# VH-VL binders against DnaJ homolog subfamily C member 27-A (dnajc27-a), part 1

Every score and structure here is a prediction.

Target 1, 260 residues: DnaJ homolog subfamily C member 27-A (dnajc27-a), of Xenopus laevis (African clawed frog) (q7zyf1)
Amino acid sequence: ALRIKVISMGNAEVGKSCIIKRYCEKRFVPKYQATIGIDYGVTKVHIKDREIKVNIFDMAGHPFFYEVRNEFYKDTQGVILVYDVGHKETFESLDGWLAEMKQELGPQGNIDNIVFAVCANKIDSTKHRSVDESEGRLWSESKGFLYFETSAQSGEGINEMFQAFYSAIVDLCDNGGKRPVSAINIGFTKEQADSIRRIRNCKDSWDMLGVKPGATRDEVNKAYRKLAVLLHPDKCMAPGSEDAFKAVVNARTALLKNIK
Below, numbering starts at 1 at the first letter of every chain, in headers, positions and changes, except where a header shows other numbers; antibody chains aren't numbered by Kabat.
F, E and O are the ipSAE of ESMFold2-Fast, ESMFold2 and OpenDDE, as the mean of both directions, binder to target and target to binder. V2 is 0.75 times the mean of E and O plus 0.25 times the DockQ between their complexes.
Where letters were taken out, [cut] stands.
Atom coordinates printed by the task and the answers are left out, and those that the model quotes come from them; centres of patches stay.

## First folded at step 1 (VH-VL)

Design a7 (framework fv_faricimab_arm2)
Fold by ESMFold2-Fast, scan of step 1:
Structure a7 (fold): chain C 260 residues (1-260), chain A 124 residues (1-124), chain B 108 residues (1-108)
Amino acid sequence: as target 1 above (260 residues)
Amino acid sequence: QVQLVQSGAEVKKPGASVKVSCKASGYTFTGYYMHWVRQAPGQGLEWMGWINPNSGGTNYAQKFQGRVTMTRDTSISTAYMELSRLRSDDTAVYYCARVSRYYYGSGSYLFDYWGQGTMVTVSS
Amino acid sequence: SYVLTQPPSVSVAPGQTARITCGGNNIGSKSVHWYQQKPGQAPVLVVYDDSDRPSGIPERFSGSNSGNTATLTISRVEAGDEADYYCQVWDSSSDHYVFGGGTKLTVL
């Protein structure tokens, strides 16, 4: 049987332990070492007609357990990154979680050959949603990560996430520990993703084009052309690119109306 | 398992049009650009253009601009390439191919899967 | 109009190492991909991003890319490696997908 190591990462109270328990309640056979801040278990699953042994480490997200978590990052094939869609700070903390893992893996470790599944959790509370699906998806896909909307409370998205996640890990293991070329993220760059995020957060047309109030017609058109090339829907499949492109077109039109 | 299956060989008269199909399976059709590449007998690979299956947007090599039309039908995961006003020098094998991009800030675009090719012969 | 230059043919004895070059202005700043085409068949990706291999491609296939020259290296050549090989880059300035002219590898 294929053996894989999976860890969970995310802030305290984002629901990551509930996600794991909901999926594993009938498939999880606990084999305990008493380790403060880490829950360990073994689950057997069948993916692509293969029996797979999953060693899962559910790591406590509280800052108090930082020293304990450091020991468990190495030799990992998969990571489940969890945030709460109702608490934007948990989403903003994801870059910190990646930085923590990278530091502990050191120069010899590489997250490029680890499967990441991002769980936008607690979607059952979408009335108080502070992170849009497009924002979470863009962040995830810009890093080559899988993205899922989940609710540990209702079970929505959980089985779909684990099925895709384990399938991707099997593909990685069968490809000598490297991502297959078919798993390459398509259609956008970091620059395109950064531009879409910046435009989404802009309050006026000057800011959207990245020009100062009072810019000349030539300066407006130069800024527009740069962004139009980056964000054109025919060349950019990034989530939110069509809306960002429309915003840029509209910003140019609005600014040029008042510039001789 | 990713597969691109193209329509069968065609024989056309000069001045006619030909429409080649490429049916995709085993992946999300709208997630990847589809390109068309041709190869005349004994010659190398020549890029013709691409279609974005999600938006329907296209970009054609200048040599084919005005003669080629690329379309798709997302309901059956099929891309099409139509070449009009055929000449004898359009005799070639026509391939559809999926393009992937490696993210992490690189401008890498590669042809990871190819159709089997469609032979188009233009003769009087 | 960006151009990739390949030798039209390369001959090698079985068990030896074949080296196929792909010349281009400042090609070391671009990502180079390599395709193998056997008679009557579609091209198959054998090396991507200068030096990486897809699943199923033997480790005998490797690549490098620096300055004005990219190289596909096939070690311990087998008769089954006889094929045409094409290099390819994306030229960002023109938004064109550029193929080299192809190299016919003959295994004597």
Scores: ipSAE 0.000, ipTM 0.381, lowest interface PAE 20.7, mean pLDDT 80

Design b1 (framework fv_faricimab_arm2)
Fold by ESMFold2-Fast, scan of step 1:
Structure b1 (fold): chain C 260 residues (1-260), chain A 121 residues (1-121), chain B 108 residues (1-108)
Amino acid sequence: as target 1 above (260 residues)
Amino acid sequence: QVQLVQSGAEVKKPGASVKVSCKASGGTFSSYAMHWVRQAPGQGLEWMGWIIPIFGTANYAQKFQGRVTMTRDTSISTAYMELSRLRSDDTAVYYCARGRYYDSSGYLDYWGQGTMVTVSS
Amino acid sequence: SYVLTQPPSVSVAPGQTARITCGGNNIGSKSVHWYQQKPGQAPVLVVYYDSDRPSGIPERFSGSNSGNTATLTISRVEAGDEADYYCQVWDSSSDHYVFGGGTKLTVL
């Protein structure tokens, strides 16, 4: 079955997560939530009589999560770039986001094989608008990117954007761009298998994350980050990986609730 | 404001070819798909195909496969539709219309004025 | 291939409501768009994605789509609404755009 990987990029608080949540809530609620720096969702769409499985990675925009984001740029078919029409600095930051992606894809990194959709978000607050539609559209079209005006709050433009975005990815693949591929191999490492087995045998949340009782918030988050990346559904196909990943997410939530 | 301007009326004999142009102004030519739709006198709308200017890729309705060719020239924001081996039942008004290349289930938002092609002996 | 069926004509008195149907197998799973064409003019988009209206199209125009029938509804019909109306979908199995045969709306 065809699989595509989509990431979202943009500054903190531009509404990236709200856009994804709005779309998924209308169709399906994401199975995996809250990871440190990356939220994951899965959906199925039908484009040109093909069932496309879409893995959506919502990248946290804060500089603190730079190292986590770097691991997820590779093998991406689509990117949604989000900015807030009420805060011009978020629009001006889009070139920086493109530069970060190009840097992490390496010297041969070519974004020409990736479909980009630009979301001019929060249009429901037009009285505070600091980036005109013409300005955002011109920037996007000059790069060959799709342009949409969206409001995660009202739902305006969301379904139209995602439908257009997925169709463009399929069209690009059919016209000789990078083709989405599903691997048939085992798809996991010894370290992933060992971690799943350990987590299944854990008796409490401290053990599950591999930290000692009384660990600091930073130690909990560091351990969680390593396990979440290791067991992420996009990176681990091992039996029991989905349950292990959920257990790790839940363990972090439980521990952080009581840490000052 | 988007405007599509088509070439003028043509009169052709059976067996000839006709090439109709459609020049786009306002908006970015390469960010949209150009569709071709015809309408015979007193008849309905019939989709012929589309071209995606950014890729140069075209897709044609089965009925016209082998007789129609759609091309574009991005330097002058112009799309072309050439129909060969003309028959009397190809007499129709030919329209270009703008769609979105990324939305195959989408709509045609702007239309050219139409080009009358008459095929008679 | 996929076929859209429209009645050839519909007649309505001024101020009444006109309903133009577009029949297709499982059309409710597809997105339906509607075009208005007046004599000697190019078609104009009046309803898209089943029920949305472009800027400039009066609220009297509305649409619905479920099961095997999509409907264009024109309330408080005016003489200026007299035209041919076409429904349109994209057929995923052939990757083709399909138009209905058209419906002539007469305002008497």
Scores: ipSAE 0.000, ipTM 0.389, lowest interface PAE 17.2, mean pLDDT 78

Design b2 (framework fv_faricimab_arm2)
Fold by ESMFold2-Fast, scan of step 1:
Structure b2 (fold): chain C 260 residues (1-260), chain A 120 residues (1-120), chain B 108 residues (1-108)
Amino acid sequence: as target 1 above (260 residues)
Amino acid sequence: QVQLVQSGAEVKKPGASVKVSCKASGGTFSSYAMHWVRQAPGQGLEWMGGIIPIFGTANYAQKFQGRVTMTRDTSISTAYMELSRLRSDDTAVYYCARDRGYSYGWFDYWGQGTMVTVSS
Amino acid sequence: SYVLTQPPSVSVAPGQTARITCGGNNIGSKSVHWYQQKPGQAPVLVVYYDSDRPSGIPERFSGSNSGNTATLTISRVEAGDEADYYCQVWDSSSDHYVFGGGTKLTVL
C-alpha cells in the first residue's frame, strides 16, 4: 500500500484539528483546543481503487514552535493550509506559513513538489465573512493550490477536499514525486492572478491602472491596454477576473473624463 | 542503522528512585517519539509513557502518574525514564522503544532492556 | 479502559499456518501492530498498521484487522517462529497505548 505523509498548518483556533478529526473519526469537535507540540493521526483511504495509508501531522500554530518545526517538513507529500473565513488575519498568515516551510526546507527547498489544499474554514458561521470565496480561491489557485470551502461543524466540503487532495497526492507519487503541469491548463497565469489581487485592493482609479495621479491620456491608455489584454474575459478565467476587468474599464473611463 | 542502547542493570531498595537511560544512534533522534515499556518476570508488556524529544512533552500511563518522569537530552541523543517510590512489584525489565509515528504509531526499534530489581 | 484480548497459547505443526487473534471493541477502526518476543530478548516489530511488514521480516508474516478482531497470520511456520506475540493499539479516547496479554506460539 502507498504510504504518504501530510501535515496541517494554520493559526491557532482556525479549526484545523476539528477538520482532521471530523474526517478521521467522523465526529465534530465543537470546541477547538490548541495543540501542544505535534498531534499525529493515521488513516486509511481508497483512491482509484488503491489503499493509501496516510500519516497526518497536526502542527502546533504557536510561535514558540517556529524554531523546531523543520524536522517535520521533510518527506511531506501534502499540506493542508487552514484559515478562518471570519478572521482575515488568519488568511493573511498563510504567506507566513509558506515562507516558514520553504525556509526550513533549506536553500534547496521546493514546495512545488508538494500538494497543497487550502481550507477556507468555518463557512457555517453566522458572523460577517471577512474573506470572500473569490479572494481565497484566487490566492490558492495562483500558487497552484487546491481550494475548498469547509465547515467542520456541518461537515460541508470536508470529504470533497480530502478526496481531491489525496487524488492529487497519488498523481504526484505516480509522476515521480513531481506535481503535474496542470497550472498551464487552469485558464489563467500568475501574472493575471497578481493583477486581479492588486486591483481588488486599489483605493482609486489611478491605482487600479497602476499610474500616478496626473498621468497623461497616453499613459492612462497604455496602462489600460496592457491590463485589458491581460484580463479580458476571452483570455482570463481567473476567479474575480470579471470584476477586475470592469473596474479597469471604469477606471479608464473616469480618468479620461478629467484629463485634458 | 538505528540502535537504542540502554544503561545497565540496577538493584534498588523499596522507596528509592531509579533512572534508566536510552541512547539513540543512527537516524534523527528528535524526529521520533520515545516510549517506555516494562515487563515483570513472566508477565506481558506494559506501556508506561512516552516523550516527544523535540518538545520535551511527555504523556504517562495513568498507573504511573506522579511516580514517573520522562526527559531527554537532545545534545547527546538520550532519553531518560525515572521511576520514584519504588516497590517490589516494580521489579521488571524496562525497555525504551522508538515510535515511528510520534505517539500514535508503532515501535520500530527497541533497546536491549534494563533489569531493575527492587528488594530489601 | 480499553482492553485487548489474546489467547494465552497457540500450538501449530511445522509448515502449517498459525493464526493469533487480538480482540477489542471496534478494533477494526484502530491500527494494530504486532511484536514478536523470544526468551531473554527485546520485542521485534513483525507487522504494523494492520497489515504492513517491516524490512527484514519474512513475507510469511501477515496481518488483518476487521470488526472486533485483528489477526496475525504466520504461514509455513518454522521452529524459529516459536515466541510470545503481542498486539498493540493506540486508544485515542484515553491517550494510551494498550498491549494485549500476549500469546505463546509453540511449534511442535
Scores: ipSAE 0.006, ipTM 0.428, lowest interface PAE 13.0, mean pLDDT 79

Design b3 (framework fv_faricimab_arm2)
Fold by ESMFold2-Fast, scan of step 1:
Structure b3 (fold): chain C 260 residues (1-260), chain A 120 residues (1-120), chain B 108 residues (1-108)
Amino acid sequence: as target 1 above (260 residues)
Amino acid sequence: QVQLVQSGAEVKKPGASVKVSCKASGGTFSSYAMHWVRQAPGQGLEWMGGIIPIFGTANYAQKFQGRVTMTRDTSISTAYMELSRLRSDDTAVYYCARGLYSSGWYRDYWGQGTMVTVSS
Amino acid sequence: SYVLTQPPSVSVAPGQTARITCGGNNIGSKSVHWYQQKPGQAPVLVVYYDSDRPSGIPERFSGSNSGNTATLTISRVEAGDEADYYCQVWDSSSDHYVFGGGTKLTVL
């Protein structure tokens, strides 16, 4: 039987433990508690008519547990990355989680050979949603990661996520531990996705074009041309590309009005 | 690679407490749970509980809740199991054990065992 | 609480195959580990996660787990295999480990 190692990562109190418990025990705990250090679970699943043994390590998200997490990053086939849709800072921390894992794995470890499933969790929350589905999906898919909207409380999305996640890991193992080439064709590039995210968070037209305040007309037009080609609707199918392209066009118009 | 060495045999009277130590050497002490398992004479293995040394949190089997306390001292890589209000049926060999999972290999490291005899 | 059931004893002749069962409700959904214990010694892990072996354990030891029964199989049994054998699972609902009652393997 195929045996795989899975870890869960994310900020404290995003619901990682509840997701794991919901799937493995088919129950939900009404009270939410922060994860403690390392929580270890073992289960058997049947994927594509194959029996798989899964070792799940639920990693505490607090900085205090950094040394504990370091011990468990190696030899991982899959990662469940969890954030809380009601707390944008947990989403913004995902790049930090990836950086931590890459740092610990060192030059021999490569996250390109690991399956990632991103869980936009707590979609059942009555609080205002801080991270739109399009934003979370864009971040995930730009990195070749699976994306799911989940609720540990209701069970929504949990079984679908685990089914797809384990299927992708089986495909990885069957391909010699490497991601299949066909699995990475998502209709847009990482550079396109990164640019859309950056533009969405810009407060002024100089930042949107990536130029310093006081840039010349030629510098503005050069930056604009680069972004316009990158984000053109005919060439970029990424979620949010139309809004980002419009923002870039408007930024150029605003800046050139005063420096033409 | 990893070795666990336990304290020596104890003889206690009913109602007393016993504290068994388990010192780890070789490998990382802090990140893996240390478990305590006992075995009464001629009987099977019984899990009592475990502790995660890095933050000192312990989980106890229901049967021992209220009588057992598991602690550790990370500065000397030692785990402790204290059992209070001893009864004659607590006479057993007490083992500490630690699991290590890496690259698909699972290894249990067990101490040599500590005989605790509870008699009048 | 979760309970594992083992036969108290199993007898086999040298060179034959011994089979030790471990019964539990839907145990096939759990991962079973097997321990060997000789008199006066600490337990030794011989099979983990249903069917895998630690380094140093002879290939004669194997395991299976399906439905309500897990089985430890020892082929080409040797006199040195005589021991008590325990199955063990982690019970996620209670967050604790459960051992079977143990099976004494006698090699006649």
Scores: ipSAE 0.006, ipTM 0.401, lowest interface PAE 12.5, mean pLDDT 78

Design b4 (framework fv_faricimab_arm2)
Fold by ESMFold2-Fast, scan of step 1:
Structure b4 (fold): chain C 260 residues (1-260), chain A 122 residues (1-122), chain B 108 residues (1-108)
Amino acid sequence: as target 1 above (260 residues)
Amino acid sequence: QVQLVQSGAEVKKPGASVKVSCKASGGTFSSYAMHWVRQAPGQGLEWMGGIIPIFGTANYAQKFQGRVTMTRDTSISTAYMELSRLRSDDTAVYYCARERYDFWSGYSFDYWGQGTMVTVSS
Amino acid sequence: SYVLTQPPSVSVAPGQTARITCGGNNIGSKSVHWYQQKPGQAPVLVVYYDSDRPSGIPERFSGSNSGNTATLTISRVEAGDEADYYCQVWDSSSDHYVFGGGTKLTVL
């Protein structure tokens, strides 16, 4: 019988506990209250006719619980990272969560051999969305992480996430605790992902092309050519690449309109 | 080698309280939860509650809430179970048992104390 | 509250296979542990996490758990296996452990 350890991480109020409780037998050890930061669950799942026993630790996201969380990062096969699509700050905090885990595991900890599933949660909300699917998917896939759109309230995406997550962990265990070669191969480079994210967050056309205000026509065209080749649809399959490419084309047009 | 050693037999009158101790050796005391299970003569095992040493918190079975208190002293690797307002039907052997919160053992009680006979009679 | 049901007794001849059941609503979604208790002695863990054995427990002891029934199986039964056997689960909804009523195994 395959036994795995998973943890869930994310900011307070992102709906993380609702996701976990819906599909896992939960044990409060101790009972979760405002002053106690870890919920422990045990569940049994069947993946491709194999029985998998799962220990899941649902870790409270507030800085108040930092010291408690530190003790539970070790010996983990899987991590569920949760954010709220309606609150961009929770998405931006994901890099902080990864840094915290890396710090606790130290240089001997190999985060590359851990399966991560990212849950873009609360997609059922009628409030405006502050993190586009393409942005969340790009961040996740650039790190080799699984990405899912979820709603704990409606149940949308939850079963699909857990099935894919557990299947990936089974594959990891069957491959000697290392990610299979196929799971590491993503259809884009770090440079492409970084460029798409930078472009999405730019406020003006100068920043979008990566040139200083007042750049010459030649400087604008040189920057444009570099980005156009990098993000060309034939060369880049990254989530959000089409929008980024269009933004780069439009930025060039806008800048050149007022340059001689 | 892990060993749990409990205090000796007690004879109490109805209305009294009893406090049973369980001393752990041969392992890391604070890495494991300690539980209490009783067994009345001719009856089965009944879970009373447990204490989680990492947090110092205790959880009790509803039947014993208000009458049972579980504590620990990490400096001497000892867990305690105190049961108050004793009745004749509290006559039982009381066991401590260790629960391991690790990747492999999970929720099982892997080591048990030898048991403490508590007799409540008038 | 959550209840585990065991037969009060099971009889088996030496060398045969004994099967002790533990019934519970959706017990297959829980992890079942099994304890052996001989007269005047503390319980001993013989199977944990449905089917795993602690160091020192003979391979004759095995377990399964699916649907509404968990089973402890003791193959090639010996006289020394005569004991009471208890199943146990964690009930997450109430945050407490539940034991079955126990099964007396008699080796005739």
Scores: ipSAE 0.006, ipTM 0.433, lowest interface PAE 13.1, mean pLDDT 80

Design b5 (framework fv_faricimab_arm2)
Fold by ESMFold2-Fast, scan of step 1:
Parts: structure tokens; C-alpha cells; sequence
Structure b5 (fold): chain C 260 residues (1-260), chain A 120 residues (1-120), chain B 108 residues (1-108)
């Protein structure tokens, strides 16, 4: 039977353990007591009429448990990377988690042959949401990662995430442990993704168009035209492209009202 | 129900060292990080550092590096904080507090505090 | 070094709503915890992770955190809520826990 190793990563309190328990409630067989900051379990799943045995390591996210987490990154086929939609710091920490894993795998190790499922968790929370779906999806898809919005409390999105996640891992194994060339079609370029992220973080119209305050009408129109072509909905399928395009159009209109 | 019980009040002269203990009872000792937080008379809370009892790994606030040592004895579920080269401005109540690792890292259980007075 | 700013004091009448702020650069990206301390007693965690409550803490206590300001809100204030309140964050850049200066809540 195919055997795979899965780990969960993310900051403390993002709900990783609840996601694992929610999915595995009827099929989880704990093997270790959680005295060292890692819960270990075994479950069996059926994907594409194939039985696979999954070893799941739910890793404590607090910095104090860094020394323990280091030992468990090796030989991993899948990672469930979790953040809390109500706490932007947990989302911004995702790059740090990837860096930690890359560092511990060493020079020969890389994350290109590992399936990642990003869980934007706690969508049921009544707290103010600090990470928009388009922002989380864009970050994830720009890295070739699967993206899901989840609630461990309600169970929303969890089964869908695990089914897609395990299917991708089976595909990885069938391709000799490497991602197929066409495994993920993101429908946009790195330049388009980078531009959308930049525009989302801009507060003023000059910055959105990438021009200095006091730029001439010609400079504004030149910058606008370049950006509008890049982000046009017909040319860019990236999440958030329509909002970014509208922001660029509005920025141009605002600036041109006040310059000669 | 977990309680943290600290050692009794201490009076020290300048230049001496003090070692405060914090014993966990009624629950698991090893699953939590242990922090030390002090409060000078009429002042606010100041984090000094923390230790993970499982590994004995400690992290200290920059202000106290070189003067503070945090240790533990898992066989008696006790954490220790030793502060050396005491000055009069080290006069404070010293608290131990725990934080959980799985579901949150706020400090949910606190010791009763240990008054350390540094005077001639 | 990361700094949290709290007002030194806040006064409120019984039954009204008290709001205690905690200011910090981009604090909305950090997780804020709130502690209540009464004279001669150890601090008590009243709100953690911006807005969650520990078991045993009344629903009157709530929190929020966005932008540069986190807020502890105490609705239907009672005389027993009179205490010093401290906000606290984990600063991942320095690997340090940072406390605010504290706010004395006076119930008139």
C-alpha cells in the first residue's frame, strides 16, 4: 500500500489540530502522546480506488518548539499550511514557515516536490477579517499551492481540502515523486501577481500607478496604459485582478482631475 | 486544575543573587512554556524570559541577558529563576506564568508572586 | 524595540462600557492578549488572541485588533472590574514578549 507522510505547519492558535481532528474523527489512530509538541497519527484513505496509509504529524507552531519541529521535516510528501484569516501576522508568517522547512531540508532539499495545501482557517469567526480571500489565494497560487478557506468549528471546506490534497499527493507519487509539468495551471504570470499584490497595498493614487507625486498628465497616462493592459480581465485570470484593474482606473481618473 | 506555587519573600543586599522557585501542581508540567514576569512597586509588568521544561531551552529579554538564568527540574515539576548582581532597582514582585502551545500562547495561569527586596 | 502604548487611566460609571486601547505600530498583524490585575493579586488573563475569552471570564469582556490599535471592551461595567489592565504581544522579530504600560480602570 502507498504510504505518505504529511505534516501541518503554522503559527500557534491558527486551528491546525482542530482541522486534523475534524477530518480524522472517525479514522484517526493516535500513536504518540503529545508531550514533545508533536501529535502523531495514522489514517487510511481511498483515493482513485487506491488505499493509502497516511502518517500525520501535527506540529506545535510556537517558536519554543522549534528544536522538535526540525527533526520532522524530512521525507514529507505533503504539507498542510494553516493561517487564521482574522490575524494577518499568521498569514505573513507563512513565508517564514517555508524558509524554516527549506533550511532544515538542507542544500539538496527543496519544496518543489512537496504538495502544499494552504488553509485560510477560522472563516466562521466573528472577528474582523484581516486577510481577504483574494490575497490568500493569490499568495498560495503564485507558489503553486492549493488554497482552501476552512472552518474547523463548522467543518466547512475541510473535506474538500483533504480530498484535493491527497489526490495531488497520489499524482505526485505516480509521477516518480515529482510534480507533473502541468500539475497546476494558475492562468497568470508572476508579473501580473506581483502587480496585483503591490496595488492592493498602495494607499494613494500616485503609488498605485507607480509614478511620483506631481507626475505630468503624459506620465500618468503612460503608466496607466501599461498597467491596464497587464491587468485587464481579458488578459489576467489572477485572483484580485478585477479589483486591481478598477483601482488603477480610479487612480488615473482621480489624478487627471487635478493636473494639467 | 493547575496551580503555580512560588517560594516565599526574599530580602537581599546589593550584589547578592536570588533564586525563586515555581512549582506546578494539579496538572501537566512539561506541556507548557514557563515565563518570568516582574513588577516593581507602582510599575507595570516586565517580561524577563521563558523556558520550555521539556528541553530546558530558555530565552531571555535582552535587558536581563548575562544576569538571569532560568532552569527546571521535571522530576518535581519546578521551574527556577535566578537573578544575580542584584541592585536596588531589582526590588519587585516576581511572577511565574505558563503559556500553552496547542491552542494559545497567552499566559493563562500565574503564580502568586514572590516579593524580592534589595536594600542595605 | 517594539513598544505598546496604553492610556494611564480610564474612568467609567457602573453599567456603562469601558474601552481600553493598546497602540502599536501595525499591531493589527500581531496577536494581543489582555490581563486584569487587582491590588495585591497576580494578573488574570481576560482576553487572548485579540478576542477569545478563557473559561470563566464573563461575556462582558471582549477585544478587537486592527491597524495600529487594539481595544479591550468591558460592557455593563461592575465595581469588581476596577483594576489595572495590561495588553501584551509576542514580537516575532525580536522573539520577545512585550507588555503595555498598563491602564488603571476606575469605576465611579
Amino acid sequence: as target 1 above (260 residues)
Amino acid sequence: QVQLVQSGAEVKKPGASVKVSCKASGGTFSSYAMHWVRQAPGQGLEWMGGIIPIFGTANYAQKFQGRVTMTRDTSISTAYMELSRLRSDDTAVYYCARSGYRYYYGMDVWGQGTMVTVSS
Amino acid sequence: SYVLTQPPSVSVAPGQTARITCGGNNIGSKSVHWYQQKPGQAPVLVVYYDSDRPSGIPERFSGSNSGNTATLTISRVEAGDEADYYCQVWDSSSDHYVFGGGTKLTVL
Scores: ipSAE 0.006, ipTM 0.419, lowest interface PAE 12.8, mean pLDDT 79

Design b6 (framework fv_faricimab_arm2)
Fold by ESMFold2-Fast, scan of step 1:
Structure b6 (fold): chain C 260 residues (1-260), chain A 123 residues (1-123), chain B 108 residues (1-108)
Amino acid sequence: as target 1 above (260 residues)
Amino acid sequence: QVQLVQSGAEVKKPGASVKVSCKASGGTFSSYAMHWVRQAPGQGLEWMGGIIPIFGTANYAQKFQGRVTMTRDTSISTAYMELSRLRSDDTAVYYCARVPYGSGSYRYYFDYWGQGTMVTVSS
Amino acid sequence: SYVLTQPPSVSVAPGQTARITCGGNNIGSKSVHWYQQKPGQAPVLVVYYDSDRPSGIPERFSGSNSGNTATLTISRVEAGDEADYYCQVWDSSSDHYVFGGGTKLTVL
């Protein structure tokens, strides 16, 4: 039977352990106490007519356990990154979690060989939402990560996340330990995602098209055509692409009014 | 109480280098990142860069890339900032400031600051 | 380069409420932190993560952040609150810490 190693990462109190427990109820067998900040369990799942044995390491997020966590990043096939949609600092911390993992894996370590599932958790909360779905999804998918909206309290999104996550890991194993491009981030590229993020933060029409102030009509039209093709709704399914495309069209119109 | 104590004022000529130290006490040295922020006379705060003591890795603001080096000595809980090829417009108060490291990542704010080190660059 | 904009100065009478703004493109999606700096002294953190307050900072200090504007609110202002106030964010796209230009609070 195929054996895979999965770890979960995220700030304290984002509901990480509740997600693991919800999915693994009655099929999670604890192997030892969480005395060192890592809760270890074993479960068996059936994916694509195959029996898979999963070793899950639920890592405590506190800095106190930093030294212990570092020993467990090696030989991982899947990572579940969890944040709380009501606390944007937990979302901002995801870059730090990736940096910690990359640091431990060293210069030869490559997260491109690992399947990542990002869980935007606590969507059931009635409190103010600090991270919009489009923001979380764009961040995740720009890195080639799976993105899911989840609620450990209601159970929403959890089974769907694990099903897709484990299926992607099986595909990775069948592809010689390499992440299949078509299985992750279908419908857009990193270049498209980066362009959308850049455009969303631009206030100036020159900046939106990526041209210098005073560019000629030909330079404006050349930049516009490149971005319009890149962000066209038929070619880009990225979250926010339609708004970015409209912004690019409007920027061109505004600039060409003054360039005869 | 956490305390950050910086080295004393420096007077340098253009083209010289200056190395400022920041000694930390009252907290676990490896549980935070040490950053450097400067303030020219009558001006605002400008971030220069930071270092994670446990990793030894540093990240610098683009303006200072190639001129600044940030290091640490964990045995004496001290961080250093060295700025080379000094110009008169480098005259400023240089602060060290702590960024907490929590839950596998930085907290992205400066919770404690050193008293500041005045560096004067003149001929 | 992400830029934070603050008014150069704000004046308020003792006992009234001071509001110091920090403008930035879609700043409501970022976490804003606030520092108080008195003449000749190092900055002191007064508000972090939009609205949280460090131990030892009076409840008169509060913050909010939505849309394109973050605000530091100081209620029942005292003479001792006179200082320069700086807002700060971490910009993930550039991996840089960005400060506003600072606002001088004058208590009349």
Scores: ipSAE 0.000, ipTM 0.437, lowest interface PAE 13.4, mean pLDDT 79

